Miniprotein binders against Protein Hikeshi (HIKESHI). Designs and how they scored, part 20

Target 1, 195 residues: Protein Hikeshi (HIKESHI), of Homo sapiens (Human) (q53ft3)
Amino acid sequence: MFGCLVAGRLVQTAAQQVAEDKFVFDLPDYESINHVVVFMLGTIPFPEGMGGSVYFSYPDSNGMPVWQLLGFVTNGKPSAIFKISGLKSGEGSQHPFGAMNIVRTPSVAQIGISVELLDSMAQQTPVGNAAVSSVDSFTQFTQKMLDNFYNFASSFAVSQAQMTPSPSEMFIPANVVLKWYENFQRRLAQNPLFW
Below, E stands for the ipSAE of ESMFold2; O stands for the ipSAE of OpenDDE; V2 stands for 0.75 times the mean of E and O plus 0.25 times the DockQ between their complexes.

## First folded at step 13 (miniprotein)

Design w6 (at its last look DockQ between E and O 0.50; V2 from the best seeds 0.00; counts 0 for: pae E 5.1 > 1.5)
Fold by OpenDDE base, look of step 13:
Structure w6 (fold): chain B 195 residues (1-195), chain A 119 residues (1-119)
Amino acid sequence: as target 1 above (195 residues)
Amino acid sequence: TPYAKAMLLRWKAILYRKQGDLEKAIEKLEEALRLNPKDPYAYLSLGKIYKRKGELEKAKEAFERAIEINPDSPLAWYMLARLYEEEGDTEEALKEYEEAYELDPENEEIKKELERLEK
């Protein structure tokens, strides 16, 4: 239901579910990451009145996670781009990721998504420097990211007959990725800041 | 897909739970479980709902079922531990917290509870 994209890296389409309402992506070698794109796959929309709060966590000097609210994704805003490079030395904030199985390694950060009521989300304040503000740079970056994602995803496309059975893995049809890409492109063209 | 439908139902259950409609939440979770009978997160959600309703035995059963399906979830053990603690069963609570701690020894919330109860 969620995807995570880092420029120059493989797209992640399988979030680890850690609670009934919480999902996590691992970001190895997070020090080299400047921006992260979080997006809905389009397979499972939020119920009406719900969305997702997006958090970033990184290990501090003691290896303890520092969590920060980046922003939100919703049915109306199914994707968002966040600058995380400037957050790696920031202060932690309150977060809903308590007693959950969260990876804590020195080189791995995490993106956490919490499914919440829109009304509750409206009361939350993201960190100020997480949003990408430059429209032109943002558009260029987004387009590059989208192209990278599409190219990457399409490179792994196989027919059902070519698939190796793996009951433990979830598969996303290529058409879902394509539809997402097309919809995202359309929305981006209409409003580069729709997120 | 059945998986997608079940997930959507679970999310709807979250919505109803947060809105205070616990009966509707249960209904959605039960429907989700018909599609996926071994969903630990559905049982976790049920446990939370039953706890809120004061149906503690059903809550225990739900959390235990979640643990049975996924014994590696520190959250399930933690939730069960909290339930026992609220009932005044400190011995069982400690046992469950210890299980949770073994699964996630760096979890500050779990550590905090253990430290509190071991004093």
Scores: ipSAE 0.682, ipTM 0.869, lowest interface PAE 0.7, mean pLDDT 86
Fold by ESMFold2, look of step 13:
Structure w6 (fold): chain B 195 residues (1-195), chain A 119 residues (1-119)
Amino acid sequence: as target 1 above (195 residues)
Amino acid sequence: TPYAKAMLLRWKAILYRKQGDLEKAIEKLEEALRLNPKDPYAYLSLGKIYKRKGELEKAKEAFERAIEINPDSPLAWYMLARLYEEEGDTEEALKEYEEAYELDPENEEIKKELERLEK
């Protein structure tokens, strides 16, 4: 029903169900995570009048979970990107995950999704500035992907002084990779959804 | 799929329960259980509904059925313990809280309930 994506990691689509209306994704090595994408898989929609409240949990200095409301997903907004880089040392808030079997280790955090009435969700206040617009977040993800590709491809670059003549070998000049990178970034900035 | 349909029915039951229409909630949960008969979360939801209706024996049966299906879930034991405590049966409540605690020993909420009752 839900998916969870962290840049540079495989997408998670198998949430652990912990109650009739609550689902959890584990985030190992959470200290390296700055943003999380939460989305509906599209297999079933929420019933009319319901949606999902999205929470982030991290272990405090005693290993106890601290839950914070990030924001929401609904049928009208089926995906959202949340910034969690500033949430790893705050106070907890009211949350519905108190009596559940929750992993409590210093290196594993969790994303929790609670299926709730839209009226109840309207009275909830996310932790400040956790939500990131979907356009801005898509652009950031894509920028990081492009930077990763450029760094990877550039690691194979050689100078002319390092080249040995070899008719059976092929090479790509570094400036070609740079041109591709710059052109793709230009197109992405003009239309983040062009692909 | 049948399991996705069963989950939709359970979510609709949650909607009806929160709206106070407990009979429609039960109807949807029974439909969900016909599609997925070993769904411990449907039984947990039934237990909550029967407790709210004051039908405490049916609530116990539902929570016990959830435990039979998934005995490693501290939530079902915790809910049963809460029900016994509401009835004033502190001895049974303590037994069920202890089961929940053994499954989730780092849960401060369960610890507090155990400490409160052991005194």
Scores: ipSAE 0.226, ipTM 0.663, lowest interface PAE 5.1, mean pLDDT 75
ESMFold2 (binder alone), look of step 13: mean pLDDT 82; pTM 0.768

## First folded at step 14 (miniprotein; from w1 with L9Y L29F N36D K38S D39N P40W R65K I69L E96A E98K)

Design x6 (at its last look DockQ between E and O 0.49; V2 from the best seeds 0.00; counts 0 for: pae E 7.5 > 1.5, SAP 71.507 > 70)
Fold by ESMFold2, look of step 14:
Structure x6 (fold): chain B 195 residues (1-195), chain A 119 residues (1-119)
Amino acid sequence: as target 1 above (195 residues)
Amino acid sequence: TPYAKAMLYRWKAILYRKQGDLEKAIEKFEEALRLDPSNWYAYLSLGKIYKRKGELEKAKEAFEKAIELNPDSPLAWYRLARLYEEEGDTEEALKALKEAYELAPENEEIKKELERLEK
């Protein structure tokens, strides 16, 4: 149901589920990461009245996880870009990720998504330095993510002769992805903040 | 598709559970399971709801089904172990806790409970 994208890396779409309503993505070598995109894959929206709280976790000097609320993903805002470069020394916040089976290694940070009632999310306050970066950084970051997504999606392209029938799966023609990519690049060049 | 519809029913069930309507949550989890009988999280969720309602035999059956479908879940094993412990089946509780520990050896809660029960 969720995806996680870091510039220069492949998209992660297989979150580790740590509870019925909680999902985690690992971020190896997190100190080199400045921005993270969290998004819904679009297969099924949240039920009415629900959304996702997005958290960032890194190990502190004692090896303990420090969780910080970055923001939210909802049906009305199904993707969001978070700046995490300044958060690696910040203070933690209240969080719903307990001592469950969450992978904790010294050089790996995590993005956590907790599915919550919208009323509960409205009472939460993200850490203040998770804002989107400047226009130049935003444009660079967005272009790299766009290239990564296009390369990832195109790596699954097959001709009709190569296609294996699977009636339970949806398929997207490769030219649709290319058209989306071209249109997005054109709009981004006109207005980097159009979305 | 039936899979996507099953996922929708599962999320509706979670919504009802968070709203405190356990009966509607059960109905939606069961509908999701009719469309996708292999969903082990739905069984795990049902087990937790049945335990909360005091229906311990149904809770056990649900947790066992969740483990049958995904034996690699330390959470499912841990939940079953806690149920066995409440029933006084310490030997079965210990076996289930050891399975959970093997799957998540760095989990401090599982480790602490395993040590406590081995006394």
Scores: ipSAE 0.046, ipTM 0.489, lowest interface PAE 7.5, mean pLDDT 75
Fold by OpenDDE base, look of step 14:
Structure x6 (fold): chain B 195 residues (1-195), chain A 119 residues (1-119)
Amino acid sequence: as target 1 above (195 residues)
Amino acid sequence: TPYAKAMLYRWKAILYRKQGDLEKAIEKFEEALRLDPSNWYAYLSLGKIYKRKGELEKAKEAFEKAIELNPDSPLAWYRLARLYEEEGDTEEALKALKEAYELAPENEEIKKELERLEK
């Protein structure tokens, strides 16, 4: 349903469901994280009229979690990048994740997604410094992500001669990945927000 | 998949609940439960809806079913505790809240509520 990506880390595709309408990703060593990407996996879309409010939680000086609204994901905008570095312990908004079993580990932050009405989301104000505002920063991040993916995928590349029979496994030709990469680059160059 | 369909029904149920259409919300949760009868979140949500409708016995039954399916959920115990509190059953509220606290001792909301009820 949802994915969470931190640069240099493995993608998280299994959010912990903490309520019927609330999902949480744990971010260990959050102090080293500059940006986080939250995205829909495309398996389950939001119902019409609904979206996701994305929150960030980190422990304050007293060890209490402070939740801040970062922004939104919707069927029309299924991914978003947020800068979480430098978020000061401001007045946390009313915690939508209240009585939920949130493991408080001092070094672990959380990304929370709350499924809400679009109309209600429109009334909410994200923290101003969380949204990646510059197209350049977004493009740079996307490029790094793509490069990381390409490097990862290419590390598993084998020649036909090196393949071992495994009828239970599916194989993707490397040229398909390359074509995808090239097409993605082209689309990104045309419109960084093409998705 | 049946799971995906159940999730869609639950999300629709949430939509209707948020729109104030509690009857349609119940219907959609019931449809979800037909596909995934072990989903404790759906029962928890139903309990909330029944509570909102003033159907406290059905709410209690739903919360108890949620606890039966997931006894390690502090949230389910917390919701049950709040229901007992609203009914004026402080004794049962305290019992349920203590269970919630034992499962989530780090949860300040549960702790505060427990402290409030113990006074």
Scores: ipSAE 0.304, ipTM 0.669, lowest interface PAE 1.5, mean pLDDT 82
ESMFold2 (binder alone), look of step 14: mean pLDDT 82; pTM 0.761

## First folded at step 15 (miniprotein)

Design z1 (from w1 with K12R Q19R; at its last look DockQ between E and O 0.46; V2 from the best seeds 0.00; counts 0 for: pae E 3.2 > 1.5)
Fold by ESMFold2, look of step 15:
Structure z1 (fold): chain B 195 residues (1-195), chain A 119 residues (1-119)
Amino acid sequence: as target 1 above (195 residues)
Amino acid sequence: TPYAKAMLLRWRAILYRKRGDLEKAIEKLEEALRLNPKDPYAYLSLGKIYKRKGELEKAKEAFERAIEINPDSPLAWYRLARLYEEEGDTEEALKELEEAYELAPENEEIKKELERLEK
């Protein structure tokens, strides 16, 4: 369904579902994070006419979440890079995560994804302090990163028939994600524009 | 898998609900529940739809089924509380809202509604 990536950390692919149409990722130690990548894993696309609005939440001085709209992901643009380093004292925006927010630690920020009608998303305005990368290079990088992750992880996919407890379900071993991250990090260090 | 198919059907139901086609949304949710009967989000969707149709007993049953499957979800308790509040049953609304508060005590919306209803 969704993935969330921060440089120097393992990719998160197990979003916490908090409503029928809402998902969150926890970002511990969020003060050290400048950018996050949000992307679709490719296993379950949005239904036609729907997409995902992506929000960032951080705790204020009282420990209460402040939510800001970062941007969008869709079947046509399945990944996006967001700058969050400048958002940690901003004014909150209209958001759909009211009662479903589950903040158990005041120092933990969250990425929220709300599945919405595309027409509704077209009327939403992301916060102005979120950075926008070069569209052509960003798009190419994002597509290659998604393809690279999908192809790498898919090469380790096994049917549940080869596993004892749940033979009808497929899993990705944890070391596949780590191996992908290590290779990606090394490649990026050698050539930041390895398109 | 049947669970993946059930999730796609649940997404179709959400689309129909947001577009106002409530009968088609119910049909897709019933189909999804035949494939995955332990999906609390399908029941949450049903509850919203029945509430919108004014079928409050069916809405309560749906939210209660969502709670039975996942009692750690503050959302299910909160939506049940709001349903009782709309009926004017403040005593039951408070009971359900206290459950939501215990699960998410930092949630400002839940706290505000709990304080409002206790007066």
Scores: ipSAE 0.376, ipTM 0.761, lowest interface PAE 3.2, mean pLDDT 76
Fold by OpenDDE base, look of step 15:
Structure z1 (fold): chain B 195 residues (1-195), chain A 119 residues (1-119)
Amino acid sequence: as target 1 above (195 residues)
Amino acid sequence: TPYAKAMLLRWRAILYRKRGDLEKAIEKLEEALRLNPKDPYAYLSLGKIYKRKGELEKAKEAFERAIEINPDSPLAWYRLARLYEEEGDTEEALKELEEAYELAPENEEIKKELERLEK
């Protein structure tokens, strides 16, 4: 029901459920992450009157988890972008993930989603610099993600002459990827929130 | 899908629980379990509800069922441990809490509780 996206990384669509109302994504090598997108997959909406509080957890110098409220996702706002790069030295906040299995690998952070009442969410205060509110920032993030994907895909590009016969494999022409990229950019330019 | 329906029911149960309608929450969870009988999270929810109702035996049973389905959930062990603690059964509470700790040695809440009970 939730997805997590980091630029340059594969999309995560399988959150680990750690409680009846809590889900977690692991973020390896979190220090290299600037932004995270959390989104609903559209498969399971929140019940009316509920949403998701999105938390970020990273290990401090002592290996203790530091939790911070990033923001929210709701049926009305099914995706959000958070800047986490500046949070890695921040103070912890109260969080509902007390009895979960917290991975304390030094390089692994977590995104936690807590399914909560909208009324309760309204009383919570996210960390001030986490929410990416600017369209420009969103566009930049998306562009970086797209560029990363294109670079990744293009790294596997070979000419037809270089191809080894592999009848069991499907091949996608590089121009198709490029065309997709261009189309996506065009759509993004028209409406940064087209998706 | 049955899974998706069950999930929706579980989430609705959470809504009802949070709003204080425990009976309706139970109803939704039971319906969810009809669709997905081996749902540890439904049982975790039931256990929490039964605990709130003061039905401790039913709560234990629910948490135990959650453990049976998913023994790797530290939360289930922890919640069960807390029930035994509330009943004054410190020995069983410690036993269950140790299991929780083994599954989540980095969890501070579990660790603190374990340390508290060991004193």
Scores: ipSAE 0.758, ipTM 0.905, lowest interface PAE 0.6, mean pLDDT 87
ESMFold2 (binder alone), look of step 15: mean pLDDT 83; pTM 0.772

Design z2 (from z1 with K18Q S45T; at its last look DockQ between E and O 0.70; V2 from the best seeds 0.00; counts 0 for: pae E 9.6 > 1.5)
Fold by ESMFold2, look of step 15:
Structure z2 (fold): chain B 195 residues (1-195), chain A 119 residues (1-119)
Amino acid sequence: as target 1 above (195 residues)
Amino acid sequence: TPYAKAMLLRWRAILYRQRGDLEKAIEKLEEALRLNPKDPYAYLTLGKIYKRKGELEKAKEAFERAIEINPDSPLAWYRLARLYEEEGDTEEALKELEEAYELAPENEEIKKELERLEK
């Protein structure tokens, strides 16, 4: 239902579900991360009247988890870019992740997504400097996601001589993916909001 | 897909529960469980609905079903412990809360409640 992207890393698309309405992504080596993108995959929308509150957790100097509200994702705003470089020494905020089945290590931060009523989300105040909402940020996010998809798909490319017959599988020629990638990049450069 | 449909039905049940439409919530959860009968989060939601209705034995059964499916979940044990506490059965509440603590010893909410209840 959710994806999490850090620049220079493979996209995470398999959130760990820790409650009926709570999901987490682990961020190893979080001290090297300045921005994180949280987005909906588009396969499962939020129910009407609900959305997602997005939190960041890191261990403080005492080794205790500190949770901070970064912002929101909704069906109407399905992606958001968050700056976390300035949050690794801040104060925590009120959060809903208390009794979750979460594997904790001191060197791993987490992104938490809590599915909540939109009315409840309207009462919450994210930490400052977390959300990035410029058109340039949207373009950069989209380009990185496009690059990651192309790099991932192309890593499975094989020649016809390398192909193993498998009548139960469907195949897509590599040049179809390349043409899609090139077309998408051209359209994004012309109008970042075309999709 | 059946999995995606079951997940959406569980979310709709959560929404109905939060709005107080508990009968509709149960209907959607039963539909979700027909599609995915081993969904521990559907049973967790069902347990919360029965607790809201005051049907504490049914709530207990639902949380126990969630534990049966995923015994390594501290959340299910914690929910069961809170249910026993609200029934006034402090001895059993402590037993279940200790199980949750063993699974998640760094969880501050579980730790706080365990310390509070042991007094």
Scores: ipSAE 0.011, ipTM 0.503, lowest interface PAE 9.6, mean pLDDT 75
Fold by OpenDDE base, look of step 15:
Structure z2 (fold): chain B 195 residues (1-195), chain A 119 residues (1-119)
Amino acid sequence: as target 1 above (195 residues)
Amino acid sequence: TPYAKAMLLRWRAILYRQRGDLEKAIEKLEEALRLNPKDPYAYLTLGKIYKRKGELEKAKEAFERAIEINPDSPLAWYRLARLYEEEGDTEEALKELEEAYELAPENEEIKKELERLEK
C-alpha cells in the first residue's frame, strides 16, 4: 500500500506494519540520504476521511530515536517528497510510534506512516524544511534517481558474446533502458510533475 | 483481494472508533475478520474498542488472540499489560510487560513503563 524511494536505492514496497494503523520503512545509512519519496502504491487507498502522517526517525547521539513529522500523503496527494538531510540535527516532535516495535540499529533511520483522520492531520505541523516545494529540487531528485537506476542497470550489462545461456532468465536490451531513460527525461523536462 | 478489503475495513473501524461510534467499529472489524480470521491487527483494534467500552474481559481476550496469532508483537503484550495495570493487577502487568520488553528491549516507552511498575 505504501512505497518508499531513496535516490540511488531500490524502491521499497513492503512496509513493516508495526500497528493496526502504522507502517515503517527502514532507511539504512540514512546519513547519506537527502530526500525521500513516500507514495501510495494504489493497491489500498485510504478510507474517506483518512490519510497518512509521514514521520522520520533517526537515532541521536545517545541512540534514542528522534521523530519528526515530515508531512502527509492522502488519496488526493498520493506521493510526497521530503528533504531529510537538514533534519538529522533537528529537535524531536510528538509522534504516535512510542510503543511500536521499531528496531533501532545504528545508522538506520525509519520512515513511519501513521494512518490518521484528516481532521487530526490538519492540526499537525510538519517540520518546516521537510517538504520539498521547489520544482527544481524535485527535478534534481528525480534525475539523481534515474541516473542511479541507469548506472545500476548498466552495471549488469553484458554483450551478447558474453552471455551464458540461461533459459530461465529474461533479458532486457540495454538500449531499451536507455530509451526509457531518455523518454522519461523528456517528459520530466516538459512537466516535472507529469505523473 | 480479501486482504486489502480486510485492511480497509480495519481502517474504517479505526475511523469509527475515533469518532466515537464503537458499535459500527466493531461491525467493521467483525467483517474484516470474516475475510481474514487470523488478523492480529483486527484483534488489536478490537481490544482497544472493548477497553473504551469498559468491557475489559473482552479486551483481554482480543489482545490475547492477537498474541496467539503473532506472539512476536511487543505491542500486543504492551497493551495487554496496560490493561492489567488499569485493573490493578500489577503482577500480571509486569509479566506481560516483561514479554513486551524482551521483544523490544530498545523501546523507550516499554522500558519506562517497566521501570515504573518495578518501583
Scores: ipSAE 0.728, ipTM 0.889, lowest interface PAE 0.7, mean pLDDT 87
ESMFold2 (binder alone), look of step 15: mean pLDDT 83; pTM 0.776

Design z3 (from z1 with K51R P74Y A104S; at its last look DockQ between E and O 0.60; V2 from the best seeds 0.00; counts 0 for: pae E 2.9 > 1.5)
Fold by OpenDDE base, look of step 15:
Structure z3 (fold): chain B 195 residues (1-195), chain A 119 residues (1-119)
Amino acid sequence: as target 1 above (195 residues)
Amino acid sequence: TPYAKAMLLRWRAILYRKRGDLEKAIEKLEEALRLNPKDPYAYLSLGKIYRRKGELEKAKEAFERAIEINPDSYLAWYRLARLYEEEGDTEEALKELEEAYELSPENEEIKKELERLEK
């Protein structure tokens, strides 16, 4: 029902459900992460009157989790981009995750999604610098994501001469991926919110 | 899919629970369980609702069922432990809490509770 995307990394579509109303994504090497996209997969919408509060958790110097409210996702706003790079030294906020099993790996942070009432969400105050307000930041993130995808896909590229016949597999020409990439970049440049 | 429908029902149950309509919450959870009988989270939710209703035996049963389905859920163990503690059964509470701790040793709340009960 939820996805998490970090530029330069594979999309996470399998959140760990930690409670009836709480989901968590692990973010290894979180210190290198500037932005995170949290989005609904479209498979399971929120019931009317509900949404998701999105939290970021990182370990403090003592290994204790520091939670911060990033923002929200809803049926009406099924995706959001958050800047987390500036939060790594911030103060903790109230959160519903209690003393969750945070992987005490110092390099691993978490994105937590709490399914909550919209009216309750309205009373919450996200950290001020988490919401990506600039088109530029979004564009940069998207570009990094695209680059990562292209790099990943291209790493599997083989020449026709190198191909081993596999009738059960479908192959996509690399030029198709490149063309898609170029087209996407063009659209992004024209309108960063073209979708 | 049945799974998706069940999930939606569980979320709706949360909505009703949070609004204080426990009976409707139960109804939705029961419907969810008809679609997905091995849903530990539905049972977790039921347990919470039954606890709120004062139906402790049903709450225990629900949490136990959650454990049976997913024994790696520290939350179910923890919630069950709390029920036993509320009943004054410290021995059983400790037992269940130890399981919760084993599954989630990093959970300070569980650790503190364990330390409290061991005194």
Scores: ipSAE 0.647, ipTM 0.846, lowest interface PAE 0.8, mean pLDDT 87
Fold by ESMFold2, look of step 15:
Structure z3 (fold): chain B 195 residues (1-195), chain A 119 residues (1-119)
Amino acid sequence: as target 1 above (195 residues)
Amino acid sequence: TPYAKAMLLRWRAILYRKRGDLEKAIEKLEEALRLNPKDPYAYLSLGKIYRRKGELEKAKEAFERAIEINPDSYLAWYRLARLYEEEGDTEEALKELEEAYELSPENEEIKKELERLEK
């Protein structure tokens, strides 16, 4: 349903569901992460009138989670890249993950996705981020991360005969990764600042 | 797949619940449970809906069913605790909240609720 990608790491496609409408990805060693891509896997679209609010959480000096609204994913914008390098010392924002927050260690941050009404999302204000200053620099970074993601993820593709039946693992068809890759490239070429 | 369709139905139930159409939300959850009878998130949703309707015994049964399916879900225990708190049964609320805490001791919100209820 959702995926989460950090450059140089395995793509995560098995979000931890922490409520009927809330999903979480763990980000170990979050201090080395500058950007995160959040995307829909394409097999389960949001119902009409709904979308996903995307949050970032890191532990503060007391080990307590600090949540910040990054932005949104919707059927019309099914993937987004977020810069988080400047957020690791900021003030928290209003968030829905209180009792559902699962922090494993002090060095683990989290990406949270809350399924919400579009009307409710329109009233939310993401934390401010510095814009990528040049289209060429942004495009180059995004293309490198996209290529890295596709090459790395595709190296783990398995055939039906090689699949391991396990309830602890979720699998995606390899073509989902390719479709996302192609769609993202087309959208980036049409509008390099479509975020 | 039947499981993917069941999940879509659960998401539609969430839409109806958030818009206040509680009867349609229940209808979609019952349809989802026909496709996936052991879906703890469908029962969690039913529990929230029945609580909002004031049907507290049905809410309790739904949360207990979610626990039966996945006893490691601290969320089901936590919501059951909040239901007992609403009924004024602080002793049972603490019992259920302690179960949620044991399952997720790193969760500071649960810890704060335990401290609050102990006054």
Scores: ipSAE 0.403, ipTM 0.769, lowest interface PAE 2.9, mean pLDDT 76
ESMFold2 (binder alone), look of step 15: mean pLDDT 83; pTM 0.779

